# Designs tried in a protein design chat: VH-VL binders against Small ribosomal subunit protein uS13 (rpsM). Part 3

Target 1, 118 residues: Small ribosomal subunit protein uS13 (rpsM), of Carsonella ruddii (q05fk2)
Amino acid sequence: MNINICGVLISKKKNIVFGLTKIYGIGYSMSLKICSKIENFKNKKFKDLTNEEKAKIENFINKINVENNLKTIIKENFKKKLNLNSYKSLRHKKKLPCRGQRTKTNAKTRKKMNHEII

## First folded at step 1 (VH-VL)

Design b13 (framework fv_zimberelimab)
Fold by ESMFold2-Fast, scan of step 1:
Structure b13 (fold): chain C 118 residues (1-118), chain A 126 residues (1-126), chain B 110 residues (1-110)
Amino acid sequence: as target 1 above (118 residues)
Amino acid sequence: QLQLQESGPGLVKPSETLTLTCTVSGGSISSSDYYWVWIRQPPGKGLEWIGSIYYSGSTYYNPSLKSRVTVSVDTSKNQFSLKLNSVAATDTALYYCARDSDYGGDSFYYYGMDVWGQGTLVTVSS
Amino acid sequence: QSALTQPASVSGSPGQSITISCTGTSSDVGGYDYVSWYQQHPGKAPELMIYEVSNRPSGVSDRFSGSKSGNTASLTISGLQAEDEADYYCSSYTSSDTYVFGGGTKLTVL
């Protein structure tokens, strides 16, 4: 029915490139980069993913989440050093390995493509 | 069957926050197949996309409005809402909510804003 | 007015065919097959007429057809009727993960 990719439920009937754009922070360009490691990705739906392919996708998303978490820590540490204020860091929570949703975000709509990408 | 209805104030003062709610009837907002959309139309002018939301809370906004706009969803009430901060006279418009089908790339057929509310007029005036 | 270019007005007589153009760039109309067309009668909400360049929703007359060549999408209305008099808007997905509308075209049936 649905597949869970890093906490986001996506219909197994969807093409993997377009379906990944449902995940916060992933636009078409990033989805294309993630999926480019998967054989025949242009025509592959989530229902056709192997466990290995799913793991590859989740690992890439996890790396993005880890990088974003690291950037957040770096920014907070810089502010803490500048302000000598440690309270903000006490509220910092570890981010999940897989990306969850966020309510405040940049504009991003799903991408649909009917022609060949190669 | 499926119906969308906008509600909110018809008049808002400059610099205040506009809040509109869209109530979904005859269908569930908690569907993986749909995005829920806000669109506006100033009197006598064209359509402008404001933003879209997925039932999980993922949002997409028009860059020209991004600093002032927040869209949220309440699946328990089958509603989604728009908050627009620091309104000005140029925000006077008919505000529509709509459903956008998210079947992209599979064997199903729908990829457009196929169901619209009737629209609600919001006037920004002192 | 808007990001996508449409003629401000077009006109035709009953029984004729007319075409409305919608011109963008390779980052929207030219880059994706996600062009939609909407019909709006005065005082009414828009109605979806065409999606994904050339597909008609059930209930839309086959007199309405869509096409695309390069960066320009077109809506063609054949067998023009008085009831077709309305504003028509195109819309496209963009490479910035956004939607843009055309400026709208007023169709007059003379």
Scores: ipSAE 0.005, ipTM 0.541, lowest interface PAE 15.2, mean pLDDT 77

Design b14 (from b1 with heavy chain D100E Y101E D103Y F104Y W105D G107S Y108G S109F; framework fv_zimberelimab)
Fold by ESMFold2-Fast, scan of step 1:
Structure b14 (fold): chain C 118 residues (1-118), chain A 125 residues (1-125), chain B 110 residues (1-110)
Amino acid sequence: as target 1 above (118 residues)
Amino acid sequence: QLQLQESGPGLVKPSETLTLTCTVSGGSISSSDYYWVWIRQPPGKGLEWIGSIYYSGSTYYNPSLKSRVTVSVDTSKNQFSLKLNSVAATDTALYYCAREEYYYDSSGFDAFDIWGQGTLVTVSS
Amino acid sequence: QSALTQPASVSGSPGQSITISCTGTSSDVGGYDYVSWYQQHPGKAPELMIYEVSNRPSGVSDRFSGSKSGNTASLTISGLQAEDEADYYCSSYTSSDTYVFGGGTKLTVL
């Protein structure tokens, strides 16, 4: 079936490196960085993850999200100083923890592949 | 077995509201497995997703149309409807209703698996 | 907006294989395995050919296959037949919980 990683549903049959690319903002190189902490990651599928390994992946993704939020805030402040297009500046977002917390509340939210709050 | 059929006016004047209805037959609109969808296609052009609705009334809209569009569902009539406000010539299109299957398989989101025949709406004075 | 890029046309002879590309970004095609393909014959509604990148609905010929590499999804039709002549559209789910379509590709069977 599926496994839920940070609000994103991923097939348990997929290799962990490829599967994590389903999460918004995670490309192949970032997925490799995340998975490099998991033993035998090149051959491991989501169905074979231990609870500890899953938690490790989720914690790493949460840290990346925090770092990206800080980068976005810095970029927004820079654009304000330059008096550039403020319409493209960051809108404030709440970040949800990946661990066990429900990401969304409406019916269609449970089906989507978006780790962000809408 | 399940069929979708669009109905509504073939001609609408600029600035008026377009109303289209989709009738579901051969199955129930009150199914937790499906969303109900409006998609349009201007003559000779590509497809554009308008919006989707769950039988509970939850909606998702194309941001480019969100200020002008509402989709509603009437479970007692087994129908769902589209209202598009302040129409212009650029809204001239074939309008399709479709079904979006929820959790089609273990690994994927759904596709639009059943479509109505489409209804042509011309916006002209 | 049609965010996905498809070639306007593609052509082939009966028995050949042709491929149609569909290029997006990491927030749609590249980010998710939710790419579907639709076939549209003149005067008819679109018909689902492929969902979730590579899966076929029952009743769709195994001559049709789908794949994805990075931000580009591909529809391949092998053993090309006259009845395959149609417009083909790709679609993807997006990070904004919306759907986006490609501009469409006209397949001509020579």
Scores: ipSAE 0.000, ipTM 0.517, lowest interface PAE 20.1, mean pLDDT 77

Design b17 (framework fv_zimberelimab)
Fold by ESMFold2-Fast, scan of step 1:
Structure b17 (fold): chain C 118 residues (1-118), chain A 123 residues (1-123), chain B 110 residues (1-110)
Amino acid sequence: as target 1 above (118 residues)
Amino acid sequence: QLQLQESGPGLVKPSETLTLTCTVSGGSISSSDYYWVWIRQPPGKGLEWIGSIYYSGSTYYNPSLKSRVTVSVDTSKNQFSLKLNSVAATDTALYYCARDSEYYDILTGFDYWGQGTLVTVSS
Amino acid sequence: QSALTQPASVSGSPGQSITISCTGTSSDVGGYDYVSWYQQHPGKAPELMIYEVSNRPSGVSDRFSGSKSGNTASLTISGLQAEDEADYYCSSYTSSDTYVFGGGTKLTVL
């Protein structure tokens, strides 16, 4: 009765917009953006999500995580420049992508846009 | 500054294949943030979406044109192209290339357009 | 394609406000917040004025605003100016992963 989205278990009975807010770093506004290309997203539950739509959502989340990790590294480097006498030089650890293995497919047989992005 | 420029023949004979190319400069076509789009406008009429392509080669077409249209991308030349088969007088139009963006905090429509190229279908 | 319904023309005087409607279905305008508006001056390419129903690109005057109620999106131009005279097109993403345009509205500033 649960679906795994980027390592987070979410009840299949939950609305996709509210359910995605369970994922760390995803607020309501961001969840709306992620879901906005899914048909009838405001009323759709994870139970009704196709494997294709699930993959789109996971790809978008992965992209957001990569961008946020990069922003964090940039901020950390900026702080280091402001403090020339750093106590410790710890390496920043990136959050792992939630994307599964993807194989090349014939895009012309697909009906949905942004399949490669979200 | 991002710039899109259409190129191709201004005149095509009925039943032949129309080929247009869009050259992207000032930005990379190999970006996960963008789709690249063809749109046309017959003289004195409105806009019609033809199709979109992602740099990976994934394509989406207007169902009304799907049997006749192919969009392709050449990332090494920073270009994408339109082939429209079996043209007729009704395919006479200004053809535009454009960028469609969706990225993190931005869901935009067609935010950059080429200037358009007129294609006339006649003998 | 003229899948979305716009009035063929609207008119106003300088300083007035006008509104252009764009009506679709629950499978396009009503189903998604991917409504865009484009301005086209004669002999020029269209220019993006509004995206995501109500957002303005950098450089677009705040006299332009967008909204949506049910299956109808609206573009409002306040403080109307002579240079606003143009054709205006709405566009929406659809449940079939396509884009559709409205038929266009000719704005005349008298």
Scores: ipSAE 0.000, ipTM 0.548, lowest interface PAE 14.4, mean pLDDT 78

Design b19 (framework fv_zimberelimab)
Fold by ESMFold2-Fast, scan of step 1:
Structure b19 (fold): chain C 118 residues (1-118), chain A 122 residues (1-122), chain B 110 residues (1-110)
Amino acid sequence: as target 1 above (118 residues)
Amino acid sequence: QLQLQESGPGLVKPSETLTLTCTVSGGSISSSDYYWVWIRQPPGKGLEWIGSIYYSGSTYYNPSLKSRVTVSVDTSKNQFSLKLNSVAATDTALYYCARDFEYGSGSYFDYWGQGTLVTVSS
Amino acid sequence: QSALTQPASVSGSPGQSITISCTGTSSDVGGYDYVSWYQQHPGKAPELMIYEVSNRPSGVSDRFSGSKSGNTASLTISGLQAEDEADYYCSSYTSSDTYVFGGGTKLTVL
């Protein structure tokens, strides 16, 4: 069947490297970097992932998405400061939170990402 | 030229909270390629990883210290800080801040502060 | 969290080659290519010598090399020089998304 990774349904039979490329914004090179943290990843399929390994993958994706979102927010805030006379700027977009959470963190942080339509 | 500098009290009493700050200069803490790290070394002993933080606020802690440690980041000041609660004599150590290249690659500490000695005694 | 296993000390004469081992498990050294090595002179902060098992940062002598076989990583220093006398630590990423250090090895240049 399928496994849900940050809101994206991926076949459990897929190799983890190729399967993660199904997630918006993740190409092959990025997927390799994400999966390189998982032992024996070259032959591992999603059905073989432990809950801890799945959480690691989701946390990595959330780091990427939070970093990219922070860059966007910083740029927008800088632009608004420079262009004070503008009445309004559209900055709000609906982003779905990823399900993953780092087991080593003290508090849940808001995680946002755009999801590919299945 | 990147530099990291630790600051904080050299002496803390048992049961109190230790607070240390690392100031980053010559580079931005708001870098997507790096985590920022605390590592300690008791006198005459080896290195122990305490915790890591990403500029977004995401943290990872050493399980042996997790109940007592908090790492925070202040991107506006280009700083990150360590708070270690309920200190004991065994927390006496040199405390280092460091930079960790982890974003999508390995895990290695390429720049270190000079270290600050914290003694826990009454 | 248990430390990675390193010999407490190693020694060599100038011009010789020495090797320092760093042994872990399949959940750290054996599971990932994320082993780094640090050199620490007395009174100084550690300095990165090797990262990702075998890569050297800019400015580190090519006399330093790293390798890994199974659960054991190794740091080799060829053409040993007096200034190489220091403590050496290995470090690895773990399956628990943490970092672990070796206990350290004191290198004495005879």
Scores: ipSAE 0.006, ipTM 0.573, lowest interface PAE 11.1, mean pLDDT 80

Design b2 (from b1 with heavy chain D100E Y101D D103Y F104D W105S S109Y D110E A111Y I114Y; framework fv_zimberelimab)
Fold by ESMFold2-Fast, scan of step 1:
Structure b2 (fold): chain C 118 residues (1-118), chain A 125 residues (1-125), chain B 110 residues (1-110)
Amino acid sequence: as target 1 above (118 residues)
Amino acid sequence: QLQLQESGPGLVKPSETLTLTCTVSGGSISSSDYYWVWIRQPPGKGLEWIGSIYYSGSTYYNPSLKSRVTVSVDTSKNQFSLKLNSVAATDTALYYCAREDYYDSSGYYEYFDYWGQGTLVTVSS
Amino acid sequence: QSALTQPASVSGSPGQSITISCTGTSSDVGGYDYVSWYQQHPGKAPELMIYEVSNRPSGVSDRFSGSKSGNTASLTISGLQAEDEADYYCSSYTSSDTYVFGGGTKLTVL
């Protein structure tokens, strides 16, 4: 059987730490942070969750999603502003360095968050 | 639990190629959430990032090592590997594999959240 | 670009606070909020203590805190305990899309 966590269907047989990584935007490190308030969480399965524990997990996920959405917007606005500034700088002084170039890793982070928001 | 374990020969002769493998258990290497990374530490010295790989095969390397290093991934075995060519005594170090988490609550930073135990590689004749 | 600058050693007594600095340039520590700190006990792998300057992973004591001013990041350990005795390394992302580590600081608990 399955349990619904924030709109995502997860097998009740999964450990809660690994199961939460099925939710878009939640990696293993973040799952550990979410589960840290649950007693015996490292060996606990979704079938063993109380309604109170489930509510705590969902509340924390919602808080993370709000924070991540805000940071994504700030990051995108900053990148847009940097692109405009770098374009202006390059127009006048092509060889001068300009900070704020996006890495391959950062591009993937942005892509993942955009899928969540869109 | 997520675990990373390094394996390799432990002793390599100068000018030969060092090959190390990291086996990932308790989680999938075929995850869009993570990069997989090699970091080393010469005895009594600090940490040095070697390179990172995504499960698709996309890599980035430390420029000081780029001419000698190749990182590869084998998603079917849930493993990734390091090849370091033309080794010298200065390549003697503890070699760690680690996971790089780039999607977290911050959305900005990449950091190394899980590390293997490390494997000592000695380069000598 | 070579290692970030950390003091080779710091010491304190149980219950005191100590601070470890990590100094770089505007192309790494000063240019980005991408600083992390790692604790390494003898014979063990490094463990993440702080990321993104001031964030703590789950399971890390709130006695550990991070901050940054200009080109210098700092790790502060309050209420110093014997088990805090370890080597501490800072790390930063760089404008060259790479990572650079500090030289390490040995913390001695007297």
Scores: ipSAE 0.000, ipTM 0.496, lowest interface PAE 17.4, mean pLDDT 76

Design b20 (framework fv_zimberelimab)
Fold by ESMFold2-Fast, scan of step 1:
Structure b20 (fold): chain C 118 residues (1-118), chain A 122 residues (1-122), chain B 110 residues (1-110)
Amino acid sequence: as target 1 above (118 residues)
Amino acid sequence: QLQLQESGPGLVKPSETLTLTCTVSGGSISSSDYYWVWIRQPPGKGLEWIGSIYYSGSTYYNPSLKSRVTVSVDTSKNQFSLKLNSVAATDTALYYCARDWEYSGSYYFDYWGQGTLVTVSS
Amino acid sequence: QSALTQPASVSGSPGQSITISCTGTSSDVGGYDYVSWYQQHPGKAPELMIYEVSNRPSGVSDRFSGSKSGNTASLTISGLQAEDEADYYCSSYTSSDTYVFGGGTKLTVL
């Protein structure tokens, strides 16, 4: 079975550090930084990720993508001010914002609390 | 440019361990963009994936061979190696090393060594 | 796991188009867009012709094209030429984080 991380399908059997290198623009060093906040990340596979951990990974990737996109826009705007005819197209748009900002963890927590007083 | 070259003994006796090495030149094995792969082909037959390794030492093996196979990497020598235990006549094949592109999650073999023939006989 | 199913042989005349099929399951060919095709001339290592179902590496003729429908991937060679005579293998990534190859197809150019 596969898990979807930021639009990329990754085998659930794959180690999270190596699996994230499958995402365009994420090399081993960046993957290590992303995974370092997950408990036991060096031995953890995608099948072992909780919904909360998955969302955490996606949020971190999205933050990196947003920062990189902003830097690219700033560079292109600067080039436009200097030379209108030397405009370079933004064709390196393969990294999309992740769908991980909303989680089901809050719903699970509320369910547990409500169940306790029933 | 990038070249892969297999090396090792051309003859191995039944029940012994086959050891092959792939030397990578014209490029670094310590790249986050690639896995390094062993693939074999019995004479006159089709291709079979054996296993893959990342420069960190992480491995993936063909389940049919997993109990007998070990792949290792030596980044200081720019090499990776295959050990196949308890060989039999059915392990007689051309053994290829190859590069696996995984930068974007793509899975394909873009560079291959020329292959080395290993014969298992007494 | 079982190998992908390819016809043992196909043949065509120069200028003709031929198609080689590669049939798997929803756990390999049907489940992912990670099908690649390799050409092997006698005595030589395989060479990548198509990756990710339909993409051509730099240097591969546009006479070669790939496609997929359901559990079957196809390699089509148009304007068939003598140098196309070779064995062709398909390969796919699987849900078990492994690779499988097809049995191979011998293309004869008449």
Scores: ipSAE 0.000, ipTM 0.519, lowest interface PAE 16.5, mean pLDDT 77

Design b23 (framework fv_zimberelimab)
Fold by ESMFold2-Fast, scan of step 1:
Structure b23 (fold): chain C 118 residues (1-118), chain A 123 residues (1-123), chain B 110 residues (1-110)
Amino acid sequence: as target 1 above (118 residues)
Amino acid sequence: QLQLQESGPGLVKPSETLTLTCTVSGGSISSSDYYWVWIRQPPGKGLEWIGSIYYSGSTYYNPSLKSRVTVSVDTSKNQFSLKLNSVAATDTALYYCARDLDYGDYEGYFDLWGQGTLVTVSS
Amino acid sequence: QSALTQPASVSGSPGQSITISCTGTSSDVGGYDYVSWYQQHPGKAPELMIYEVSNRPSGVSDRFSGSKSGNTASLTISGLQAEDEADYYCSSYTSSDTYVFGGGTKLTVL
């Protein structure tokens, strides 16, 4: 069978380190960092993953997406400042949190991001 | 080469607990490529998967047996064991240990089996 | 009894070919390419003959072949020989992360 991680279906028989590289934007080194918080991660398969461990992984992916979105906003604002008479800007899409309905966490994080760019 | 050998009692009384051990020789049970498996066969009948264990201790059980079965692994002894509680005459069978390959995209088959051990449940 | 359906028996003469079917559902045989076949001679442990529908382990005769169509997997044995007389079992992985077996087929070489 498959497990759904952030909308991506991954075989439950895959090692968690290699399986997470299937998710867009996650390379081997990032997957290793995410998985390092899981007990015995070097030898763990997705089928051996507890619901709590799955949530932990999804929380890390959400955090990475938040940090990348903040960097993108800062970069776009800086680029726009270099063109003082330009009112055009490329839209960027924020990644959805993997657990979907993280409204409180998402609102808190977005409030912080907005404060920093202002 | 790698070999599997079952051991345990040949006779168990009804309502008692059956305990079987599988010894892995010629290789390590602490392999990320394999699950270790118990399969049984009543005399003259077909095969039934009992359960599987990874060397980390993660287990998967046949739902029909889950309430009575426990599989454990002892990596220091290179062994894994089956405990089946509250046995009845219907648990009389040849019990095999086997390995289940889980390597990359190759998975889900039993490529190495022990010789089997007959367990009779009788008063 | 068994989750996968096999004929109880099949027979053939030396040199002929026979096919043994293994029928399941979309949650096992039809849903995955994780079908394996085992040969069991009297008094012996089962031996892997085919894995992942159609692959042969090293040392298994090319007279043995496997296939699948929909919910039915098949084991075909060509050029039947007396030593092929045995019980044959199919197995499949399931959507519940379990394994199931067929009831077994007794092959008689006449």
Scores: ipSAE 0.006, ipTM 0.567, lowest interface PAE 11.0, mean pLDDT 81

Design b25 (from b1 with heavy chain D103G F104S W105G S106E G107Y Y108W S109D D110Y A111Y I114Y; framework fv_zimberelimab)
Fold by ESMFold2-Fast, scan of step 1:
Structure b25 (fold): chain C 118 residues (1-118), chain A 125 residues (1-125), chain B 110 residues (1-110)
Amino acid sequence: as target 1 above (118 residues)
Amino acid sequence: QLQLQESGPGLVKPSETLTLTCTVSGGSISSSDYYWVWIRQPPGKGLEWIGSIYYSGSTYYNPSLKSRVTVSVDTSKNQFSLKLNSVAATDTALYYCARDYYGSGEYWDYYFDYWGQGTLVTVSS
Amino acid sequence: QSALTQPASVSGSPGQSITISCTGTSSDVGGYDYVSWYQQHPGKAPELMIYEVSNRPSGVSDRFSGSKSGNTASLTISGLQAEDEADYYCSSYTSSDTYVFGGGTKLTVL
């Protein structure tokens, strides 16, 4: 069977590190960083996750999406300020927040996350 | 070579706002590998983490200080700043800015690899 | 109050080995390998000695080593030298995504 993580269906038989790489914007290195915060992650499959661990993973993914979108906006705004003669379309794209996750709670937490962008 | 330098008034009156700025030179504050942090040390006592900021503006604060503290970043000036409201004598301390290694590889890590020299702030009438 | 427990002082003679302990809980020292150690000489800023329990930054003598067992991390200084006399602080990441420090240990080289 499958488990739903932030809108993505992943096989419950998969190791959590490899399974999270199916989520847009999450490569192997980022998945490893997220999963390293879960007890016994190297041997853990999605079927073995507790509800608390699943929520923790979803919170981390949501935080990464928020921070990466802020980084992209800051970078594009700075670039746009420097490009007086450029009319290229600039836009940012972000993932929808995961189940029940909010940016307000993220502001209170010390969730440090690097991002591996595709 | 990376250097961090604290600046701000050394004397603040009780109930006023303490403002300090850290200037980063020899490296960019706009790095995905690092947070930038404020840490304090009352004379003759231990270290206390105040808060950290990412170049995106994302902040994390010590819960004991969160209601009084704001950290901000100015990437165009390569600086980050601390504002601590409603100061009291217990806020008298050496204030350090430091670089907080967050990670750039496969694993998380958390440590302070470069520190400013520290600036003494005395809260007194 | 200090979140992590360190002895207030330790002492040793030149050439000896000393160990400084840093005890926390399963939500900090025991839960993660994110323990770091800092050396502070009088009037100076702290300097990183050990990170991730046992790793040394470039430029730190191999006389300094770190380890962890359960909820207790340890800093060991072998071949003790006069310049090792300083205050030593441990720090750990926590499950609340914050930092905590130990109360500090004054090392005296006799």
Scores: ipSAE 0.005, ipTM 0.552, lowest interface PAE 11.9, mean pLDDT 79

Design b26 (framework fv_zimberelimab)
Fold by ESMFold2-Fast, scan of step 1:
Structure b26 (fold): chain C 118 residues (1-118), chain A 122 residues (1-122), chain B 110 residues (1-110)
Amino acid sequence: as target 1 above (118 residues)
Amino acid sequence: QLQLQESGPGLVKPSETLTLTCTVSGGSISSSDYYWVWIRQPPGKGLEWIGSIYYSGSTYYNPSLKSRVTVSVDTSKNQFSLKLNSVAATDTALYYCARDEYDYVWGSFDYWGQGTLVTVSS
Amino acid sequence: QSALTQPASVSGSPGQSITISCTGTSSDVGGYDYVSWYQQHPGKAPELMIYEVSNRPSGVSDRFSGSKSGNTASLTISGLQAEDEADYYCSSYTSSDTYVFGGGTKLTVL
């Protein structure tokens, strides 16, 4: 049986550290960072994850994807300025948001007023 | 405004059990985003991590203290507590409680109590 | 308990830059990007200055910066000021799901 993490099907029998490396853009070091937030992560398998732990993993992956996309844009802009490289690589490495439980997000606060002339 | 406040006896006799409580105000201890932490500092010495607890009761302890330490949480009172058994003079220290943000960051003790001095002497 | 190695003391003059090292192993500092730095003034609780190696909490001066190379993390304080005189502690998450602190470094502003 498989578990779905950010659109990737991973065997429930896999250790969570090695299993997350199956997700594009997540190497062993990054997987360690993600999994270190889970109790006993070095010995934990996906079948042993709670829904809460799964949500934390997905939320962290989404945060990393946002950060990596931003850094990739900055690097591509720099390369383009320096040697006229194109943005083709960015299109092929575009990350999609994770599926599953929603990240806790504060409700939009319209109470904060922007005092603009118009 | 999140605030953490330690409370407990200022003096404990050798071989007895030390019990300290941390009261959390301005925020919920039942948050899935945080662990709650005990740290101590003997007078004139450095910091030593004692243990951490999640609101579910899951704990992590410093191996050098694990045989003597228990951390517990009381979500109804928004408190967590430290119990240290068989104390000796070397357990004399300032005891701090703190919050550990673990959702996206781990090991960032971002809010600390003021600390409470515990002296172990006869 | 000190598991990470820090110099016992460092000193500098106002306006100078100083660096404090924090050396561990591949099972803590070298294995994870979960290194934090704390500043402690006499009689006060420690305050978080740096987390995840190089990130600053809101309200911490950009004169404080963190870095890591291999098993050694470093805290750099630029434009040294009298108010920076304090004890500095590093800490790291470990492969045993524990935390360890460094022995602490006393910074004297001469």
Scores: ipSAE 0.007, ipTM 0.577, lowest interface PAE 10.4, mean pLDDT 79

